VH-VL binders against p04169. Designs and how they scored, part 29

Target 1, 76 residues: p04169
Amino acid sequence: GLPDGVEDLPKAEDDHAHDYVNDAADTDHARFQEGQLCENCQFWVDYVNGWGYCQHPDFTDVLVRGEGWCSVYAPA
Short names: E, the ipSAE of ESMFold2; O, the ipSAE of OpenDDE; V2, 0.75 times the mean of E and O plus 0.25 times the DockQ between their complexes.

## First folded at step 20 (VH-VL; framework fv_retifanlimab)

Design w3 (at its last look DockQ between E and O 0.91; V2 from the best seeds 0.00; counts 0 for: pae E 2.02 > 2)
Fold by ESMFold2, look of step 20:
Structure w3 (fold): chain C 76 residues (1-76), chain A 123 residues (1-123), chain B 111 residues (1-111)
Amino acid sequence: as target 1 above (76 residues)
Amino acid sequence: QVQLVQSGAEVKKPGASVKVSCKASGYTFTNYAMNWVRQAPGQGLEWIGWINPNSGRTKLDQKFKDRVTITVDKSTSTAYMELSSLRSEDTAVYYCARESWDFWSGYDYFDYWGQGTLVTVSS
Amino acid sequence: EIVLTQSPATLSLSPGERATLSCRASQSVSKSGYSYMNWFQQKPGQPPKLLIHGASNLETGVPSRFSGSGSGTDFTLTISSLEPEDFAVYFCQQRYKYPYTFGGGTKVEIK
């Protein structure tokens, strides 16, 4: 689930961690596969307006974009 | 068991092209990027580029952009690297290397390498 | 591109001695507590063999006498007590930014 204080988390910038991008179309990472998005990732917890909480330890300080991607992507 | 078996040594003249193959076995070929790296005799290593075998996406070092083509044949689990307009400084052993990663940290690394293919360019 | 400078170029030692190999990057290869530096061993006529990924993470099957440390621009590979099979060339590699680059190598040779 969503942590206490999720409403106060800042939105992630590109390159926050693990080659994160707010738009998956912007990645040039070798492991990216078409259709992979934060919103269909194992770590995704939906929040509001296309932003979510990523349960990966390195993203607990930010909200991530549902259309985003990072190199620790794992399918749900 | 993971194996990468490369094509045999080549002797070429300046201006020719060479195509090196790398046949993969022992894993799901399309799940791992394949990289190409070369090493001139007695010298260090130089990354050429990678291909994602599932999507066909590639990335090349800019110095090779105009002369290298990396492709795959999914049906034979084989990657190919073609280098054109050969020069004497292209004499090297060419390696394929599988890119693996650590799930949690996202670190990427070359865990398995082919045996190498010597390409000699001389007049 | 990120240039990796390894030193020394050649390290002449005897079995049982400690080897310390340096790799310096022209700019930081670390971000958010992660260091994108790998180490490889290469013996004559063989492809490189991965020893360490992520600066300090020992690969499966690599003996514990190998260790890696460092962050930012300065990295070290240490072999605590050289075995006869450890005489080889060692390369660092950065994976922080394209193009991926390698250091020039350190040859560890028998004295």
Scores: ipSAE 0.622, ipTM 0.910, lowest interface PAE 1.7, mean pLDDT 94
Fold by OpenDDE, look of step 21:
Structure w3 (fold): chain C 76 residues (1-76), chain A 123 residues (1-123), chain B 111 residues (1-111)
Amino acid sequence: as target 1 above (76 residues)
Amino acid sequence: QVQLVQSGAEVKKPGASVKVSCKASGYTFTNYAMNWVRQAPGQGLEWIGWINPNSGRTKLDQKFKDRVTITVDKSTSTAYMELSSLRSEDTAVYYCARESWDFWSGYDYFDYWGQGTLVTVSS
Amino acid sequence: EIVLTQSPATLSLSPGERATLSCRASQSVSKSGYSYMNWFQQKPGQPPKLLIHGASNLETGVPSRFSGSGSGTDFTLTISSLEPEDFAVYFCQQRYKYPYTFGGGTKVEIK
């Protein structure tokens, strides 16, 4: 679930960690597959306005974009 | 077990083209990017590029952008690297290498390699 | 491109001795707490074999006498006690950015 204080988390910038991009279309990572998005990743917790919380340890300090992607993507 | 088997040695004239194949087995071909790396005789390793067999996306070293084409045949789990306008300095052993990753950290690495294909370019 | 410089070019040692191999990058290959550096072993007539990924992670099946360390621009591969089968060429590789690049290699040869 969402952590306490989620409303105070800043939005992740590109390259926050693990080659994160706010728009999956911007990645040039070899492992990226079409249709993979943060919002369908097993770490995803929806929050507000297309942004969510990523339960991965390296993203606990930010909000991530549903349409984003990173190299620790795992299908839900 | 994972295995990458490459096509046999090639001898070409300058200006010709060569197409090396890499047949994969023992894993889901479309789940892993395939890289191509070459090594001139007695020299180091040089990355050429990769292909994502599922999407067909490729990334090349800009050095090769006009001469290299990487493709796959998903039906036969085979990756191909074609190099055109061959020069003597293209003489090398060409390797395919599977790009795997650590599922916890997401860190990528080349875990399995083909046996190599010698391409000799000479007049 | 990121240039990787390995030293020494040749390392002559006896079985049982400690081997220390250096790889220096022309710019940092670390970000967000991760180092995008790998180490490979290569023997004549064979493709490279992955030893270490992420600077310090030992690949499955690789003997524990191999270890990797470092961050930023300076990385080290250590073989605590050389076995006869360890005499080979070792390459570092960065995957921090395109194009991926390799070091020139260190040849570990028997004294």
Scores: ipSAE 0.840, ipTM 0.944, lowest interface PAE 0.5, mean pLDDT 96
ESMFold2 (binder alone), look of step 20: mean pLDDT 91; pTM 0.922
OpenDDE, look of step 20: ipSAE 0.830; ipTM 0.941
ESMFold2, look of step 21: ipSAE 0.542; ipTM 0.890
ESMFold2 (binder alone), look of step 21: mean pLDDT 91; pTM 0.924

Design w4 (at its last look DockQ between E and O 0.96; V2 from the best seeds 0.00; counts 0 for: pae E 2.2 > 2)
Fold by OpenDDE, look of step 20:
Structure w4 (fold): chain C 76 residues (1-76), chain A 123 residues (1-123), chain B 111 residues (1-111)
Amino acid sequence: as target 1 above (76 residues)
Amino acid sequence: QVQLVQSGAEVKKPGASVKVSCKASGYTFTSYAMNWVRQAPGQGLEWIGWINPNSGRTKLDQKFKDRVTITVDKSTSTAYMELSSLRSEDTAVYYCARESWDFYSGYDYFDYWGQGTLVTVSS
Amino acid sequence: EIVLTQSPATLSLSPGERATLSCRASQSVSRSGYSYMNWFQQKPGQPPKLLIHGASNLETGVPSRFSGSGSGTDFTLTISSLEPEDFAVYFCQQRYKYPYTFGGGTKVEIK
């Protein structure tokens, strides 16, 4: 679930970790497959306005965009 | 067991084209990007580009953008690298290399390589 | 492109000795605590063999005498005690930025 203080988390910037991009369309990573998004990743917890919380250890300090992508994507 | 088997040695004239193949087996071909790397005689390694066999998406070193085409045939689990307008400096062993990764850390690496294909360009 | 400079170009040692190989990048290849540096071993007539990924992670099947360290721009491959089969050429590779690039290699040869 969502952590306490999620409302105070900053939005992730591109390259936050693991080649993260806020728009999956911007990635030039070799492993990216069409349709893979943060919002359908196993680490995803929906929050507000298209942004969510990523339960991966390297993203616990930010909000990530549902339409984003990173190289540790794991299908839900 | 993962295997990458490449096509045989090629001898070409300057200006010609060469197409090297890399047949993959022992894993799900579409799940791993395939890279191409070359090595001139007695020299270091030079990355050419990769292809995602599932999507067909490619990434090339800009120096090769006008001369290299990377493709796949999913039905035969084979990747291809075609180099046109050959020059003497294109003489090298060309390798295909599977790009794998650590699922937790996300680190990517070339874990399996083909045996290499010597392409000789000479007048 | 990111230029990787390996040193020394040639390292002459005897079996049992410690080998220290350097790879210096023209710019940082680390981000968010991760280093996008790999090491390969290559013997004559063979393709490169992966030894280390992520600067310090030993590939499965690679002997524990191999280790990698470093971050930012400076990386090191160490062979604690050279075995006869370790005499070969070693390459570093960065995967931080396109184009992927390799160092020029260090040849570890028998003294």
Scores: ipSAE 0.833, ipTM 0.943, lowest interface PAE 0.5, mean pLDDT 96
Fold by ESMFold2, look of step 20:
Structure w4 (fold): chain C 76 residues (1-76), chain A 123 residues (1-123), chain B 111 residues (1-111)
Amino acid sequence: as target 1 above (76 residues)
Amino acid sequence: QVQLVQSGAEVKKPGASVKVSCKASGYTFTSYAMNWVRQAPGQGLEWIGWINPNSGRTKLDQKFKDRVTITVDKSTSTAYMELSSLRSEDTAVYYCARESWDFYSGYDYFDYWGQGTLVTVSS
Amino acid sequence: EIVLTQSPATLSLSPGERATLSCRASQSVSRSGYSYMNWFQQKPGQPPKLLIHGASNLETGVPSRFSGSGSGTDFTLTISSLEPEDFAVYFCQQRYKYPYTFGGGTKVEIK
């Protein structure tokens, strides 16, 4: 679930951690596969307006974009 | 058993092209990026590039972008690297290497390598 | 591109001695507590063999006498007590940014 204080988290910038990008189309990571998005990742918790909370420990301080991607992607 | 078996040694003249193959077995070919690395005799290692076998996406070191084409044949689980306009300094052993990763940390590393293919360029 | 400088170029040591191999990067290869530095061993006529990933994580089957340490720009591979099979060339590799690059190698040879 969503943590307490999620409404106060800043939006992630590109390169926040693990080669994160706010738009999956921008990645040049070798492991990226078409259709992989933060919003269909095991770590995703939906929040609001296309932003969500990533449960991976290295993203606890930000909201991430649902259309984003990072190198620790794991399918739901 | 993961295996990467490469094509045999090649002798080429300057200006020719060479295409090295790397046949994968023992794993799901499309799930792992394939890298190409070369090593000139008595020298260190030089990364050439990778291909994502599922999507066909590639990334090359800029120094090779005009002369290298990396491809795959999914049906035979085989990767190919073609180097054109060969020069004597392209004489090297060419390796394919599978890229694996640690699921939680996201570290990537080359865990299996082909046996190498010697390409000799001489007149 | 990121240049990796390994030193020394050659270590001449006897079995049982401690080997310390250095790798310096021209810029940091660490981000957010992760260090994108790998170590490989290569014997004549063989492809490289992965020893260490992520600066300090031993690959499965690598003996515990091997260890890696460091962060940022300075990294070390240590072999606590050399065995006969450890005399080889060792390469560091960064994969922090494209293009991936390797150090020039350290040859560990029998004195």
Scores: ipSAE 0.519, ipTM 0.890, lowest interface PAE 2.2, mean pLDDT 93
ESMFold2 (binder alone), look of step 20: mean pLDDT 90; pTM 0.910

Design w5 (at its last look DockQ between E and O 0.90; V2 from the best seeds 0.00; counts 0 for: pae E 2.3 > 2)
Fold by ESMFold2, look of step 20:
Structure w5 (fold): chain C 76 residues (1-76), chain A 123 residues (1-123), chain B 111 residues (1-111)
Amino acid sequence: as target 1 above (76 residues)
Amino acid sequence: QVQLVQSGAEVKKPGASVKVSCKASGYTFTSYAMNWVRQAPGQGLEWIGWINPNSGRTKLDQKFKDRVTITVDKSTSTAYMELSSLRSEDTAVYYCARESWDYWSGYDYFDYWGQGTLVTVSS
Amino acid sequence: EIVLTQSPATLSLSPGERATLSCRASQSVSKSGYSYMNWFQQKPGQPPKLLIHGASNLETGVPSRFSGSGSGTDFTLTISSLEPEDFAVYFCQQRYKYPYTFGGGTKVEIK
C-alpha cells in the first residue's frame, strides 16, 4: 500500500538506484525484456498521473514512473 | 544441470572470419543473457559483448563494434559469435558465459562458462 | 573505460599462508551502497570460476577461506589459509559501466 506522506515524495530521476530509468526505452541493461515496466512490477503501487510508489527498499524515498524500469524488476 | 558446450578449435588466416557456437542446456535459454569473453595466450580477460536471447538485443564493446556479430538460435538454445577481418592479435580462447543475478540486490555475475574455443590466426 | 589494476602481479606463497590480493579501479564502481566488483579464479586450461560477486558475496560451493572486501576504487580478495588447489590466477571484474572490464590478474604461485 501507499505510505503516509506519499504526496510529499519527490519524483525519481534516472539512475536513482538499480539502473532505474523513467522511460524503459532508455535502458541498455542485459536483463530488460520488452513489456517490462514499473507499473506491471510486483513492487508497484499505483498513485497518480502515471507515478507510483515502489515497495522495494531502495525506492521508498521517491515516486517512480509507471513507464520506467529498473534492474530489480519482478513481474506482478 | 546447466551446461554450455562450445564448438571446437579453429585455425584461420588473417582476413578470414570465425563463428563460434555455444549450446546451452539445463535451463531456460531465453531467461539469461549470454556474454562472450576472450583471453589471449598468457593474458587477461576481455569482454566482447552480450545478447539477450529472448529479445535479440545486443551490447558490444566499442572495440569490436564493426567486426563482431552476436546472434542466437532459440530453437536449438545456441548462441553464436562471429568475428570478421581476423588479425593475429585475435588469437585467443573465446568463452561464452551465462549471466545470472540476485533478484534482491540486482547484482549480476557470470555463473556458468563454456569450456572455451581456441581460435588461432596465422599466416 | 574503467581500468582495473591488480597488485601484486605475482604472489609467491606457501600452503597455509594468507594471501591478500588488491584491485584498484580508475574510478568508483560503487553506487548507493552497492559495489559492482566480481572476483574469478582461473586454473590453466580452464575457464574462469566465479568466487565472489558484489565485492563480498561468496558464491555457493566456494570455500569460506575466500573473502572479499572494499568499496569505491579499492577492493581486496583474501584467502585466509592457502590450500594446494588455490594456486591459480585471480581476476577482478567491474560491471558498473560498459564496457565491462577485468583486471590484469594476480598469479598466486607456490614458493
Scores: ipSAE 0.517, ipTM 0.890, lowest interface PAE 2.3, mean pLDDT 93
Fold by OpenDDE, look of step 20:
Structure w5 (fold): chain C 76 residues (1-76), chain A 123 residues (1-123), chain B 111 residues (1-111)
Amino acid sequence: as target 1 above (76 residues)
Amino acid sequence: QVQLVQSGAEVKKPGASVKVSCKASGYTFTSYAMNWVRQAPGQGLEWIGWINPNSGRTKLDQKFKDRVTITVDKSTSTAYMELSSLRSEDTAVYYCARESWDYWSGYDYFDYWGQGTLVTVSS
Amino acid sequence: EIVLTQSPATLSLSPGERATLSCRASQSVSKSGYSYMNWFQQKPGQPPKLLIHGASNLETGVPSRFSGSGSGTDFTLTISSLEPEDFAVYFCQQRYKYPYTFGGGTKVEIK
């Protein structure tokens, strides 16, 4: 679920961790597959306006974009 | 077990093209990117590029952008690297290498390699 | 591109001795607590074999006498006690950014 204080989390910048991109279309990572997005990742927790919380340890301090992607993507 | 088997040695004239194949087995071909790396005789390793066999997406070193084409045939689990406008400095052993990743960290590495294909460019 | 400089070019040692190989990057290859540096072993007529990934993670099946350390621009591969089969060429590789690049290699040869 969403952590306390989620409303105070900053939005992740590109390259926050694990080659994260706010727009999956921007990735040039070899493992990226079409259709893979943060919003359909097992770590995803929806929040507000297309942004969500990623339960992966390296993203707990930011909000991530649903249409984003990173190399630790795991299908839900 | 994972195996990458490459095509045999090639001898080419300058200006010609060569197409090296890499047949994969023992794993789901479309789940792993395939890299190409070359090594001139007695020299170090030089990354050429990769292909995602599922999407067909490629990434090349810019120095090869006009001469290298990487493709796959998913039906035969085979990756190809074609190099055109060959020159003597292209003489090298060409390797295919599977790009895997650590499931804990998510970071990638080349875990399996083909046996290599010698391409000799000579007048 | 990121240039990786390995030293020494050749290392002459006897079995049982400790080998220390250096790889220096022209810029940092570390980010978010991870170092995008790998080490490979190559023997004549064979493709490279992965030894270490992420600067310090030993690949499955690689003997524990191999270890990797370092961060930023300076990395080290150590072989605590050389075995006869360890005499080979060792390459470092960075995956921090494109194009991926390799060092020039260190040849570990028998004294």
Scores: ipSAE 0.830, ipTM 0.942, lowest interface PAE 0.5, mean pLDDT 96
ESMFold2 (binder alone), look of step 20: mean pLDDT 91; pTM 0.921

Design w6 (at its last look DockQ between E and O 0.85; V2 from the best seeds 0.74)
Fold by ESMFold2, look of step 20:
Structure w6 (fold): chain C 76 residues (1-76), chain A 123 residues (1-123), chain B 111 residues (1-111)
Amino acid sequence: as target 1 above (76 residues)
Amino acid sequence: QVQLVQSGAEVKKPGASVKVSCKASGYTFTSYAMNWVRQAPGQGLEWIGWINPNSGRTKLDQKFKDRVTITVDKSTSTAYMELSSLRSEDTAVYYCAREGWDFWSGYDYFDYWGQGTLVTVSS
Amino acid sequence: EIVLTQSPATLSLSPGERATLSCRASQSVSKSGYSYMNWFQQKPGQPPKLLIHGASNLETGVPSRFSGSGSGTDFTLTISSLEPEDFAVYFCQQRYKYPYTFGGGTKVEIK
């Protein structure tokens, strides 16, 4: 589930950590595979309006975009 | 065990093309990007580019954009790098290198290398 | 592109001595606590061999006498007590931004 205080988390910017992008189409990372998105990542917890909570330790301070991607992507 | 085996040495004249192969074994070929790096005699290393073998996506250093083509054959687990319009300055050992990574940190690194292919360009 | 400057160009040392190799980047290669700097060893007639990734993380099978440190623009590879097999050329590499670049190398040679 969602952590206490999730409603107060700021939205991530591009480059927050681990080559994060709010739009997966913007990545030039070698490991990106078409169809990989934050919203189908092992760390994803859905929240609201296309934003979610990422359980990876380096993203616990922000909301991430469901259409986004980062280099620590792991398929669910 | 991971192995990358490259094609044999080539001698070429200026203006020709060369195609170097890199046959991978011991891992799932489509799960790891393949990089190409060259080293002129007695000099340092120069990154050329990578290919994602699953998608076919590539990224090249801008200086090679118009002369290098990187491809794969998934059925033989083989990557290829073709360099055209050869100059004497292209004389180098050409390496393929697999891009491994660490799950938690997201660090990527060249964990396995081919043995190298010497390309000599001379008149 | 990011230029990596290695120093010294040559270290002439004896087995058992400590080697300290420097790599300085023209701009930071660190972000959010991660440093995108790798170290390689290369012996004559061989491909480079990965020693350290992420500035300080030893590759599996690399002896513990090797260590890496640094962040931002300044990085160090240390060999605490040189073995005969350690006489080689060492390269740093950044993977922070394309194109990936390598330093010019430090040759560690027997005195």
Scores: ipSAE 0.561, ipTM 0.893, lowest interface PAE 1.9, mean pLDDT 93
Fold by OpenDDE, look of step 20:
Structure w6 (fold): chain C 76 residues (1-76), chain A 123 residues (1-123), chain B 111 residues (1-111)
Amino acid sequence: as target 1 above (76 residues)
Amino acid sequence: QVQLVQSGAEVKKPGASVKVSCKASGYTFTSYAMNWVRQAPGQGLEWIGWINPNSGRTKLDQKFKDRVTITVDKSTSTAYMELSSLRSEDTAVYYCAREGWDFWSGYDYFDYWGQGTLVTVSS
Amino acid sequence: EIVLTQSPATLSLSPGERATLSCRASQSVSKSGYSYMNWFQQKPGQPPKLLIHGASNLETGVPSRFSGSGSGTDFTLTISSLEPEDFAVYFCQQRYKYPYTFGGGTKVEIK
């Protein structure tokens, strides 16, 4: 679930961790597959306006974009 | 077990093209990117590019953008690297290398390599 | 591109001795607490073999006498006690950004 204080989390910037991109279309990572998005990742927790919380340890301090992607993507 | 088996040695004239194959087995071919790396005799390693066998997406070193084409045949689990307009400095052993990754950290590395294919370019 | 400079070019040692290999990057290859530096071993007529990934993580099956350290621009591969089968060429590689690049290699040869 969403952590306490989620409303105070900053939005992740590109390259926050694990080659994260706010727009999956921007990635040039070798493992990226079409259709993979943060919002359909097993770590995803929806929040507000297309942004969500990623339960992966390296993203707990930011909000991530649903249409984003990173190399630790795991299908839900 | 993972195996990458490459095609045999090639001898080409300058200006010709060469197409090296890399047949993969022992894993799900479409789940791992395949890299190509070359090594001139007695020299270091030079990354050429990769292909995602599932999507067909490729990434090349800009140095090779006009001469290299990387493709796959998913039905045979084979990756190909074609190099055109060959010149003497293209003489090298060409390797395919699977881009594996650490499932804990999510970071990638070249974990399995083909045996290499010698391409000799000489007039 | 990121240039990786390895030193020394050749390292002559005897079995049982400690080997220290250096790899210097022209710019940092570390971010978010991870170093995008890998080490490979290559023997004549063979492809490179992955030893270390992420600067310090031993690949499965690699003997514990191998270790990697460093961050930013300076990295080290250490072989605590050389075995006869360790005499080979060692390459560092960065995957921080495209194009991926390799160092020129260090040849560890028997004295």
Scores: ipSAE 0.836, ipTM 0.943, lowest interface PAE 0.5, mean pLDDT 96
ESMFold2 (binder alone), look of step 20: mean pLDDT 91; pTM 0.918

## First folded at step 21 (VH-VL; framework fv_retifanlimab)

Design x1 (at its last look DockQ between E and O 0.68; V2 from the best seeds 0.00; counts 0 for: pae E 3.2 > 2)
Fold by OpenDDE, look of step 21:
Structure x1 (fold): chain C 76 residues (1-76), chain A 123 residues (1-123), chain B 111 residues (1-111)
Amino acid sequence: as target 1 above (76 residues)
Amino acid sequence: QVQLVQSGAEVKKPGASVKVSCKASGYTFTNYAMNWVRQAPGQGLEWIGWINPNSGRTKLDQKFKDRVTITVDKSTSTAYMELSSLRSEDTAVYYCAREGWDFWSGYDYFDYWGQGTLVTVSS
Amino acid sequence: EIVLTQSPATLSLSPGERATLSCRASQSVSKSGYSYMNWFQQKPGQPPKLLIHGASKLETGVPSRFSGSGSGTDFTLTISSLEPEDFAVYFCQQRYKYPYTFGGGTKVEIK
């Protein structure tokens, strides 16, 4: 679930970790597959206005965009 | 076990084209990008590009953008690298290399390689 | 492109000795706590074999006498005690940005 203080987390910028991009369309990573998004990743917890919380240890300090992607993507 | 088997040696004239194949087995072909790397005789390694076999997306070194085409045949789990307008300096062993990754960290690396294909370009 | 310079070009040692190989990048290949540097071993007539990824992560099946260290622009591959099968050429590779590039290699040869 969402952590306490989620409302105070800043939005992740591109390249936050693991080649993260706020728009999956911007990635030129070799492993990216069409349709893979943060919002359908195992780590995703929906929050507000298309942004969510990523339960991966390297993203606990930010909000990530549902339409984003990173190289630790895992299908839900 | 993972295995990449490449096509045999080629001898070509300058200006011709060559198409090298790399047949993959022992894993889900579409789940891993396939890279191409070459090595001139007695020289170092040079990355050419990769293809995502599932999406067909490719990334090439700009040096090769006008001469290299990387493709796949998913039905036979085979990747191809075609190099056109061959020059003598294209003489090299060409390798396919699977881009695996660490499932814990998510970071990628070339974990399995084909045996190499010698392409000789000479007049 | 990022240029990787390996030194020395040739390293002559005896079995049992320690080998230290250097790879220097023309710019940093580290970000977000990860170094996008890999090491490969290559023997004559064979393709390269992955030894180390992420600067220090030993690939499965690689003997523990191999180790990697470094960050930013300076990286080192160490073989604590050379075995006869370790005499080969070693390449570093960066995957920090396109195009991916390799060093020129260090040949570890028997003295």
Scores: ipSAE 0.821, ipTM 0.940, lowest interface PAE 0.5, mean pLDDT 96
Fold by ESMFold2, look of step 21:
Structure x1 (fold): chain C 76 residues (1-76), chain A 123 residues (1-123), chain B 111 residues (1-111)
Amino acid sequence: as target 1 above (76 residues)
Amino acid sequence: QVQLVQSGAEVKKPGASVKVSCKASGYTFTNYAMNWVRQAPGQGLEWIGWINPNSGRTKLDQKFKDRVTITVDKSTSTAYMELSSLRSEDTAVYYCAREGWDFWSGYDYFDYWGQGTLVTVSS
Amino acid sequence: EIVLTQSPATLSLSPGERATLSCRASQSVSKSGYSYMNWFQQKPGQPPKLLIHGASKLETGVPSRFSGSGSGTDFTLTISSLEPEDFAVYFCQQRYKYPYTFGGGTKVEIK
């Protein structure tokens, strides 16, 4: 679920942590596989306007983009 | 449990090619990238590149781009590295290394290595 | 490419002594609070063995006498009290930017 204070979280920038990108098409990471997106990751919690909360411990301080990706991706 | 077993030592002449295999077991082969690293005798380690076994995507150090081909055979869970136009300075032990990650840290690292394959290039 | 410079090239020490190994990167290998720095141990005729990932995180099964620290461009591996099996070559490795690179190594040898 969404944490208290989610409305106050800033949007992540590219490279925030774990090779994060706001657009999955921008990654050249070895682990990336076509179709992987934050919004279909097991850590994803939908929030608003294509932004969500990533439950991974290293993303608790930001919102992530649903079309984004990072190297800790895990399928839902 | 996780094991990477490489093909045996090779002796080659300059100008030839060599293809080193790395057979993986004990994990889902297509879920982890495979890296290749070499070490010349008495020297440090040199990253060559990786392959994503599911997609077939590769990334190579630019210095090897024209001479190295990295491939996989998913049906046998085996990665291959072929180095062409061999030179004496290509004499090295060649390692495969799995790209692991840790859920808590999320950091990707080489967690399991093959035993190494010595490739000797001499006349 | 990011060059990793390890120092010293050789440490000649006795069992029970503290070893301090340095690795300096030509540019930062850290972003935010994350460092893309690993440490490996290598003995003759063997592949490298991962000791430390993420600059400071001990790999499972690595003795607690090993520790790592640092961020940005300066990193340290410490062995608090050398055991006979610790005499080996130690490499740092960065995985922040391609090409991934290794340091030249520090050989820890018996005095």
Scores: ipSAE 0.321, ipTM 0.793, lowest interface PAE 3.2, mean pLDDT 89
ESMFold2 (binder alone), look of step 21: mean pLDDT 91; pTM 0.928

